VH-VL binders against f1rd40r3617to3795. Designs and how they scored, part 8

Target 1, 179 residues: f1rd40r3617to3795
Amino acid sequence: FNISVQSGYEAISQELCVVTCLKDLTSVVDIKTSSRPAMIGSLTDGSTETFWESGDEDKNKTKSITISCVKGINASYVSVHVDNSRDIGNKVTSMIFLCGKAVEDLCRIKQIDLDSRHMGWVTSELPGGDHHVIKIELKGPENTLRVRQVKVLGWKEGESIKIAGQISASVAQQKNCEA

## First folded at step 1 (VH-VL)

Design u2 (framework fv_utomilumab)
Fold by ESMFold2-Fast, scan of step 1:
Structure u2 (fold): chain C 179 residues (1-179), chain A 121 residues (1-121), chain B 108 residues (1-108)
Amino acid sequence: as target 1 above (179 residues)
Amino acid sequence: EVQLVQSGAEVKKPGESLRISCKGSGYSFTSYWISWVRQMPGKGLEWMGKIDPSDSYTNYSPSFQGQVTISADKSISTAYLQWSSLKASDTAMYYCARHEYSDYLDAFDIWGQGTLVTVSS
Amino acid sequence: SYELTQPPSVSVSPGQTASITCSGDKLGDKYAHWYQQKPGQSPVLVIYQDSKRPSGIPERFSGSNSGNTATLTISGTQAMDEADYYCQVWDSSSDHVVFGGGTKLTVL
């Protein structure tokens, strides 16, 4: 059973449904990238026609997008738009999602592999608990990678969530993360 | 169970070529880096380099760049360390070890049992 | 190139606390990991990310990392803890793994 927080979000099990009380938090979170920070605006402008492209600063290193939530904001899902069909020289073939209370204390949530022709949203459910930092690590065969959009969905402190399903990644899983 | 199994001990002469192996099982092989670590007799651990088995991207320590070749075959979950021409100074125990792709989770949690390579005339 | 320095040896009596240090420039800004190696055996991860213990590692093992120094602490040291201990970091500037020179812990 899948949970959709936005109508038209076909990346979530090809089903479009609306969940009450979950909000698009993308405008109120802080986003940082491993390179080319001037292009971060392309990740949150609401258009999949623009992109963030990694630079030479992280050529031989982990390429990443780091999302920091302010106090009172709880992220439940993170979605990343990749278009390998258009970005044939900048493909993303794998994503690793991590979260924690601080950037220096992150636990791996999961890895999602993408086919070489992937086009669309990649969504990761986040642990139901106190986490303030989400990191998305990106793999690909080329020295530079492209990501077209990022969205964060969740709730604010004092608001209730109506969820038609169980969160697979839990606080227990986060506490059991080991290097 | 998660494990890395290495090939058996080798006794070689200077100038000979050699390839040793490290086979992963019990986990997604392409989800972890494989590093090679040398330990000369009575000495400490030296990092040689690493490979991402998903795309065969390699990164070498400057001391080992051009001295060895690291490769992997993801279809059989095996990483390799190869010499084109062995020297007596290559006599050592060689370990493979896995680590997370993440810079924050780069500890070696699973190690192979080691391959002893002896090079003598 | 980044370098980690460890004392070559540390001696402790059974039941006492052993302290093994690892020094490097701004080491506290990196995650330090620690390995135990007994003669004829592969290294075993005993502490990761400065202070965390893998499952199966006794509670008497603990770690810290601040400033220029990371420390592995073994409380109530037992004869079975006699081994070589190595610290390790990932150096982001070079994308290289760096090991310390190792410390031989003797329990007598």
Scores: ipSAE 0.006, ipTM 0.498, lowest interface PAE 12.5, mean pLDDT 82

Design u3 (framework fv_utomilumab)
Fold by ESMFold2-Fast, scan of step 1:
Structure u3 (fold): chain C 179 residues (1-179), chain A 120 residues (1-120), chain B 108 residues (1-108)
Amino acid sequence: as target 1 above (179 residues)
Amino acid sequence: EVQLVQSGAEVKKPGESLRISCKGSGYSFTSYWISWVRQMPGKGLEWMGKIDPSDSYTNYSPSFQGQVTISADKSISTAYLQWSSLKASDTAMYYCARDTYYEWGEFDYWGQGTLVTVSS
Amino acid sequence: SYELTQPPSVSVSPGQTASITCSGDKLGDKYAHWYQQKPGQSPVLVIYQDSKRPSGIPERFSGSNSGNTATLTISGTQAMDEADYYCQVWDSSSDHVVFGGGTKLTVL
């Protein structure tokens, strides 16, 4: 998928002289929604043709997608695909990104306003540090709204040391694709 | 000073209804979840469920779903645990605890507990 | 269903180090929290997120969590540390809190 992010490479170990890169962590994070949890699979199936649509449970509440990172998972970017041009009755016109490790530690990263015909990825860079939960608050003019896909990019602590060969291969692939 | 103050001990008969309370003070009540934890005499801690007082969203342990009702009144900073029909097996100490986040949160402050005794 | 296993009891001499373990499948991928409960009292949080101490908890309390085992370590154990200790995690697959069965720490 086409997400505008900065590619980063970092030396893992002076002994190995291998690097780490951003990787797609979406399959290893836990995702919760403010309503209709049965539709969560639509957010991570790799297709923008399917969607999560909010339900009656959160009609008078802030609609949200919460991403929880297990220990050792460090998220750098989160991307959300919205298609207001197709989802005419379920538009998302504003997104608020928050992150932290507890209720008191949640910080607002930014708010992004979407035009009424927005179609594509909305990406937020996450601040460095201990960010175990990312919350995306969604606003729109209708009672329900739709989100088509979610992606989380980052790195796994320690993984690069154990599977240096695979890390090197993935780095080469990203470089060849102008990652 | 953060405090959770629970209602007093109860002695009930099987089949009776009961509601016990947990009042928070010294913090923003709607900014934290409240979890309920059961401890049967001489036994360990069992999580029953939790509530977000800001919108009354609840999540129950499968073992307690349908057996109890958790509710909250944010206007008086109070959470409740309710039984429609008590059983002798409900005899236990019931704790409320401030729960820092929906997922993987710690319970940083606990109420003093409400002892519920159900016997003939 | 996800379960946490703790030894039912651990004994230690005053001044020695006590280690209380909590075991579960892939427990190191979760955040473990630890509670101390003295007779007739409410539980008290002593360690959260594997290794962090709340304000007011002595530095002799520490924690770790790796692989399948989380460990609560109490160095220089004192008589006042005699209590039941419980580990706790969140199980994302079932969407609920899981407590260990508890460990009774006896200071010899």
Scores: ipSAE 0.000, ipTM 0.482, lowest interface PAE 15.0, mean pLDDT 82

Design u4 (framework fv_utomilumab)
Fold by ESMFold2-Fast, scan of step 1:
Structure u4 (fold): chain C 179 residues (1-179), chain A 122 residues (1-122), chain B 108 residues (1-108)
Amino acid sequence: as target 1 above (179 residues)
Amino acid sequence: EVQLVQSGAEVKKPGESLRISCKGSGYSFTSYWISWVRQMPGKGLEWMGKIDPSDSYTNYSPSFQGQVTISADKSISTAYLQWSSLKASDTAMYYCARSQYVSGWTEYFDLWGQGTLVTVSS
Amino acid sequence: SYELTQPPSVSVSPGQTASITCSGDKLGDKYAHWYQQKPGQSPVLVIYQDSKRPSGIPERFSGSNSGNTATLTISGTQAMDEADYYCQVWDSSSDHVVFGGGTKLTVL
């Protein structure tokens, strides 16, 4: 499952026999980091050549990226780009995805351990339901960690595309969805 | 195929020890909590406790704290439920279930094992 | 400790709507989930987070949750829907999962 800032994805819904176009919602969510908030723009600029690097503010505590969705925003996937091959001194070796109604009430979705040479997108499917806050906790052996990009994919209520009768394949496809 | 496969039925005597297992396959085992749920014959579901296989952190219902031990071996994607000394009142169906976290208010079980029937009689 | 109360049984005629309730103190402030269990089988998640259906669950299953009561609604009830139904929440104050006592649905 590949992500592009310029394109959406179509998936066949088994529940509704519907093709759903997933949109990049990253620009309409609020993103906060555990440190160096001035670098948040590097996470959402569409480039994996720039990065957010954690700072001294969180050197002795969990590094994290927190995503807040407004009502009517349906996040289906969150994806994080990590490049341990280039960021040798700032490796991310584990990610914990959490979600909840508020930052103080989060529950764990999953933990993904990353190879020490990982390069690419780490994607977590978000469980169906009411998520207003998604938190990504980052672990690694170094005092500072780097993340290169974050994307939130989903749809806004009222913007779904429904094409019934597509049962021949249960796959997600990268396609250009209408702007 | 995403599934939880539990060990087979057990017939034991009071005072005996027992360990039953729950093996996950087709998914990242360390990415989900595993819960154990008891169902006594003809009765409802009772949550016993849970484990995070990534670090073996456990949380028990007060009714089962000290009565059972929950453990996991992530190298073989298997969670365990263990009794040091069985009682006749432990006779029940035991389910393992995979948890999804969706909010600060909840977890729910989207995948269940087939159950292990434990019968404790003299 | 937090408790959920369900009626022990509900009867419905084929093709009619069945409603199964789950009551708890300020239950609407929590997410309610629902499981179907047929004799000799494992529970199956039919509704999560008050009103969401997992893949493969028919559209005739729906849920709501407000105030002190969550409700599982089955429209056009079929004989295959005969089962025990359990509601469930996670209680943040105790960090425990809580199940209701279960409701036996009979379709006659």
Scores: ipSAE 0.000, ipTM 0.465, lowest interface PAE 17.1, mean pLDDT 82

Design u5 (framework fv_utomilumab)
Fold by ESMFold2-Fast, scan of step 1:
Structure u5 (fold): chain C 179 residues (1-179), chain A 120 residues (1-120), chain B 108 residues (1-108)
Amino acid sequence: as target 1 above (179 residues)
Amino acid sequence: EVQLVQSGAEVKKPGESLRISCKGSGYSFTSYWISWVRQMPGKGLEWMGKIDPSDSYTNYSPSFQGQVTISADKSISTAYLQWSSLKASDTAMYYCARDNLYGEYHFDYWGQGTLVTVSS
Amino acid sequence: SYELTQPPSVSVSPGQTASITCSGDKLGDKYAHWYQQKPGQSPVLVIYQDSKRPSGIPERFSGSNSGNTATLTISGTQAMDEADYYCQVWDSSSDHVVFGGGTKLTVL
């Protein structure tokens, strides 16, 4: 799927010949950070002019953003906004996306490397199945890192998203986290 | 087996400091949140706040923000609840409880409780 | 702030069905959990995620949650079921855990 984060939440599959509308679920998930929890509101305020900046609590640890899903919501994509062009002293050069049922049992979905001037959304598709926790691990050359916004896209149970084709269900069932 | 063991009963005077503990065993301590719950004599359960022992991130009920400090020492699988200055109104049973699925959706194991009595 | 309301007391005769309600705004959009507390003891989880029973909890205990009301149902109520019962949710918008005020079940 190729999604438009700015103008709406639509996914297009050429194989299925279907346009699927995704809903912004960010306000109904639980978000934790590896440091400076008082700045979490900056990740979900709808503005890319504010940011979360990591602190001393995670200087010797992996810096991360952890998202926990609640009943009735199905997360399909997670998007993270990074602006290395403005955040010269707090660049994010790599992101690792993980998912699982609990923090002790996470599988790697993918790793995305960002260039030193990256500006914009970084999106990871989430595997189908019983995944309640999504973790985004952040790497960079500086002492602290900045993330400007987080979005979780998907659907709520009871709100039907009609995806045509048996192939989509089969692919979702087989999609696994990478360890 | 999963177990949460709390420290023993305390009798204190107003103005004194106190720290009580909750030790987890039989599971990965850093994989679950720990919540603290107050029950005043003859009253219901009140959620005070929670901690993620993996990073010491805390979140407090507005009623308890600034009144108590929740902390954890993951090297000994122990969570703490602390008062800098006790009041008579702090007299209560205090429970620790394990949050399941990192999701704070239910408490599957509870400590036996610590009775704190504050009187002059 | 989010609030859960329970009746303060419910009385049933042995063998009858007890029904304990928990009310909250759009409660059916959240998972409701239920705890039993007997005098001098810690709370015990009896229902989680609206309707699921932990291992060791009799099938007499069941739960439901829709609209604004969650219900704990105890069929064939026994003297040993006499206790205080608390409902609980996690409010994702505030990241706060909320308990109901509790219901004292008397089996007479």
Scores: ipSAE 0.000, ipTM 0.468, lowest interface PAE 15.6, mean pLDDT 81

Design u6 (framework fv_utomilumab)
Fold by ESMFold2-Fast, scan of step 1:
Structure u6 (fold): chain C 179 residues (1-179), chain A 123 residues (1-123), chain B 108 residues (1-108)
Amino acid sequence: as target 1 above (179 residues)
Amino acid sequence: EVQLVQSGAEVKKPGESLRISCKGSGYSFTSYWISWVRQMPGKGLEWMGKIDPSDSYTNYSPSFQGQVTISADKSISTAYLQWSSLKASDTAMYYCARGYDYIEGSWYGMDVWGQGTLVTVSS
Amino acid sequence: SYELTQPPSVSVSPGQTASITCSGDKLGDKYAHWYQQKPGQSPVLVIYQDSKRPSGIPERFSGSNSGNTATLTISGTQAMDEADYYCQVWDSSSDHVVFGGGTKLTVL
């Protein structure tokens, strides 16, 4: 299965798209939360039926999930599962993705606003380069928020990036064929 | 409880059509690929193909392309494997299995398997 | 097409360490998964993503994957571990799932 798609050169964009695949690095990165660290296991257990719920420790503060990569681990994408349709009292309506060399020196990558009925994965591509820390800031109208799952995708230094195949011009105009 | 339940054993004659089923329960059926795996008597596991139940996108092993049809009905959380014309060489145990996907369980392999459907084709 | 090769059989004494290998071109660039199948039963995932154990799988099962070879290791092998073992990868170039031929583990 294809997990990342790049468009070809303009001359061949109608014929081919290059597809790459990435490894699931979730188990080899360090994950911390702004509150209730005992619930971190719910974010990486492979189930969207369990959740991390923020606690009173960050009631009036920014709720966040911080991912730290050790040397040799390169994160390319971070995916976060939110279910506002079930978690009506704990909605996440905005996510801000940041990255940098250290938690004290983070740059904003992007902000993604979520529908009040959002259910599903929210994915952010991470910039290439020497970043060791990724932070996801969570915002919503409630004092506590819920996140159901986190996935980190990328590659290990010294490993080849897997190529998932090529797709024809008939698929080139679909969302999965765009960069 | 996460499980895949397959239809019962079938005894057929060459040239007959057949459709067997695999029903998922206890999880989001559209969030995982369903793979079909053949095991001929005394032989190893052979991957036949997979389906994404969310949009019915299929991908087949070259050995099975054109020989079988994989489909799914997400409204009843059921995947199907179908033959238009059975051969004696189709005699095997057929397993369905919940597969890895990019977003949910990426790279995990096949973590939940059905109990298998024995298909016997003889004259 | 991509192929995985396993030895057809491996024998081990009770309490001894069993090693089952799976070979493929640049296999270490792929995630290897391992399944146990006992007679008359469905396969059971025992190792995923090279080295991780699903809930309920005993700690004596471990895995590794580097270069051209992935290895399933069973320490302190018990009679109950006697089964067929299959390695499996996803081949990114074809978007196909590939199984090894299987290894029969005999505990004597």
Scores: ipSAE 0.000, ipTM 0.453, lowest interface PAE 17.8, mean pLDDT 80

Design u7 (framework fv_utomilumab)
Fold by ESMFold2-Fast, scan of step 1:
Structure u7 (fold): chain C 179 residues (1-179), chain A 123 residues (1-123), chain B 108 residues (1-108)
Amino acid sequence: as target 1 above (179 residues)
Amino acid sequence: EVQLVQSGAEVKKPGESLRISCKGSGYSFTSYWISWVRQMPGKGLEWMGKIDPSDSYTNYSPSFQGQVTISADKSISTAYLQWSSLKASDTAMYYCARDSLEYGYTDWGFDYWGQGTLVTVSS
Amino acid sequence: SYELTQPPSVSVSPGQTASITCSGDNIGDKYAHWYQQKPGQSPVLVIYQDSKRPSGIPERFSGSNSGNTATLTISGTQAMDEADYYCQVWDSSSDHVVFGGGTKLTVL
């Protein structure tokens, strides 16, 4: 996982030294899967030792994880943990990230290809603004795929986003980004 | 109202280049794949390939790989099908069609079709 | 490469049930979609995901898909149903779309 959720997260712009405080929103978003919804708890239990495995319900559908944000919740990053080194028969070789206002109206953000031995977090930055639905589409060579964990980072409406001229100022503002 | 509007009929000579268009309206153009389908006179439907307008990712039928180029300009909600050098065997009706993502899934079939562009290639 | 086979023609009397088949290896493991095409017109989606009807399609159109055969069924067939019918699947392993050869339905 390359984004800290213990005491918050800081993101730095390339031209302006901007510190954005992000929170772990995973517990307050709605998560749905293309199949086997009973296993969704394995995606959010905080452990990469458990997994969600797709099932027969999505035999001809894109295997996917859909995240819906309620009013006042804004997602900035989504991270997905894949372990192809352990999940030899259920590898994820590509992920497509989409977002939009509704599940019926999604636009692609990016596609990330994973090597056959990938182990770890795959993170996508989300475009700002009015994006209430994030969908992660999963591709692999086998009939079923495994994902071990999902994390959503962002902010809640009514909380301050801090802008600092120096990176060292982020430490003073970290309290506003507590997980 | 969802619509796909295609460019008008074309009459060309072998060896000429051609680009035909398919303009989407009434929906989020970047949220749906656009496929191109050929129908030769008196024959069935043949899938040529598709494009995702959000990132210009294309995938072609093996029969059409290298024969045509599919592209899109999302700023004007338009997809294109292009030939660098037409052959008489390219004489056909060409349809564009939308692959619906409306329920948050892929593989809903082609819910909307353009009116077709007739391409005639003769000397 | 994946292939779908349809009978080239089917004839039915008005008011009778028409059945149009689409054969493909393990087609029941894929979603089958069906299109109606009348002369000089674009195809129209009449059944999607094996058995579902788009808004505006009459209830007499139904579908099924299992094993190696998908079937489009038109009950109480009317003269207006005379058209070419195409089945279609998406092969997820190749990311290719495949159409059947089409079936001409004649109502006589």
Scores: ipSAE 0.000, ipTM 0.465, lowest interface PAE 15.3, mean pLDDT 81

Design u8 (framework fv_utomilumab)
Fold by ESMFold2-Fast, scan of step 1:
Structure u8 (fold): chain C 179 residues (1-179), chain A 120 residues (1-120), chain B 108 residues (1-108)
Amino acid sequence: as target 1 above (179 residues)
Amino acid sequence: EVQLVQSGAEVKKPGESLRISCKGSGYSFTSYWISWVRQMPGKGLEWMGKIDPSDSYTNYSPSFQGQVTISADKSISTAYLQWSSLKASDTAMYYCARLGYDFWSGYDYWGQGTLVTVSS
Amino acid sequence: SYELTQPPSVSVSPGQTASITCSGDNIGDKYAHWYQQKPGQSPVLVIYQDSKRPSGIPERFSGSNSGNTATLTISGTQAMDEADYYCQVWDSSSDHVVFGGGTKLTVL
């Protein structure tokens, strides 16, 4: 993914400026899988050498990863690492991203199709509303599929830095939000 | 400026075919869903279906499944609503409307409407 | 199939607060949007995501959505607010857009 974390961009105008920090929120969200929940730790361990592999529980069902955000957590992007070049018997060829206020009421954001040799991150921007649930539906040609890593990027309420300023020109700057 | 411009009013006889259009301009056409909405004279809004112009994926209301075809040509930023055989009950105002990439934004822009009158 | 119910009409005097309800099973778990339609015109989005206002919509318009009822509130109602109002949700279980039947607001 091409998103810088632990830093932010500041857009300065003549009135008021806000620094937006994008942070790795993966450790503070709740993650569930459609099968083999004991392998969820492989999705968030920081390594693309480990994987979650779907199992018999979702054999004839949609395979999915569901992310639930608690109050005060705002997810802006979700990234999923897939390695079809290594996982030749467990390929992911399509992902559908859904969001909503509750798991019972999710709207389809987009579908991203992956080539048969895909290796790397697949990132979806998330809507700017108050969304508590993100679901990633996964499709592949085999009975099971593998996902190697998941990351959630965004901000916590109160993590944005606001500065008051009036300047003669607009300037965009990258800032360290942990200052 | 974002605009959805629809084709002009149509007067048809029962059994005739018809295709009406909705042309988007001022935005990335493939970044938004297009829905078709029917409003019969003096009645409320009825959702007919939607299309994602980027891959032509369609989803229809059960009331309209098999009765109309929704399509899009992204090379000319135009969505279509088509009937193979019109009936008098198809007399209505037809709107196209865009759903943001973010479904949660609601229908932010609407076409001006196409009046379709079907009578013998 | 999922249904939204609105009162067919609401009447207010100029300057009064108008309240238009939209009832649906667990509608508070969905995003409610509201549209204004004047005779001979296309609908205009006045509230999205339960309570957010598009640019250009007066602050007199506000919304809420909880439990089984979403509400559009128009404070200090003016003659120009006279119109039909429609609520709308996305029902994910059917993957359908659902509109309410509409409410005619009259300002006397």
Scores: ipSAE 0.014, ipTM 0.594, lowest interface PAE 8.1, mean pLDDT 83

Design u9 (framework fv_utomilumab)
Fold by ESMFold2-Fast, scan of step 1:
Structure u9 (fold): chain C 179 residues (1-179), chain A 123 residues (1-123), chain B 108 residues (1-108)
Amino acid sequence: as target 1 above (179 residues)
Amino acid sequence: EVQLVQSGAEVKKPGESLRISCKGSGYSFTSYWISWVRQMPGKGLEWMGKIDPSDSYTNYSPSFQGQVTISADKSISTAYLQWSSLKASDTAMYYCARHGDYYDSSGYWFDYWGQGTLVTVSS
Amino acid sequence: SYELTQPPSVSVSPGQTASITCSGDNIGDKYAHWYQQKPGQSPVLVIYQDSKRPSGIPERFSGSNSGNTATLTISGTQAMDEADYYCQVWDSSSDHVVFGGGTKLTVL
């Protein structure tokens, strides 16, 4: 998945023209891990050569990455980079994406299974609404798992969604917006 | 508000069948696992098994596998615990409880509990 | 099968700190959760994921979990804290929820 997401539709069809610009929100969200919190910086440093590796703190527990958004920050997509081809002793074979208003009240969005040679981004679209917490559960055959990068894409309230006035019905047009 | 409301107390004889219920309200019923927990008189809590109401997937404690059936009807937000043939040793308080996280195997804790159904089996 | 051991009873004077232990092989590698049950009532979650408090649970309740022992600590213990306390883990190898035998806390 492309880390710079741009999307928009200019619809001329008895409706508002809406252009949505997604931006990288990773630097403004709070990220916690189930173990080795000192390695969290490796998830957000912009490099897939570094990694977060789970530790003894969660050896027989679910390994997870929890992302919390502050008020006014709206996450639309979360992307996780996994490299099973290099991390042969720390493979991630399944991810479960959850979201909700609080860590105590999360609903499952989806489960994505990864092949044993997966390398690249795994992206989950987030449901609309006031979802302040995203949790990524990680499964694999080993006691420790590796994740190389995390990205959160979305918008700030009042800034990233632009609505043009209602216009006469005719043709829908896709337009790229700078993210 | 989140509530789990269980069916009323039952008095049965050995060999009889029984089904008790747990109705969820105030939340998305299919988004949370439901577990059943037994408490014999004067004794501790025992986990019996769990169900995902979205697809009726069940997982049982080895001690209860084959002894009870857990099921759910998502159209009425209700989970069930059923015996085909009750024994005197089934006399206990039975609780249903909602898992605090909705996902397949991690960190199971119980955030909301039903009020309990007392089942008495005697003759 | 995985087992959790708790002392059957603990007594403490009002205002003192109560400590309830939960022993299990490498329990520190698992999440420990704690429930309070008063006579005639359903259990109530007081600590989840080793040390986290649900909304509405007083700060005097705290938890820890390392090695072979998880501990529930109640500081400034009050008469209203008299109850049975149960620890609980999920054992990933069996996909089985395990409860401790329970500890009766007496405040006198």
Scores: ipSAE 0.000, ipTM 0.466, lowest interface PAE 13.9, mean pLDDT 81

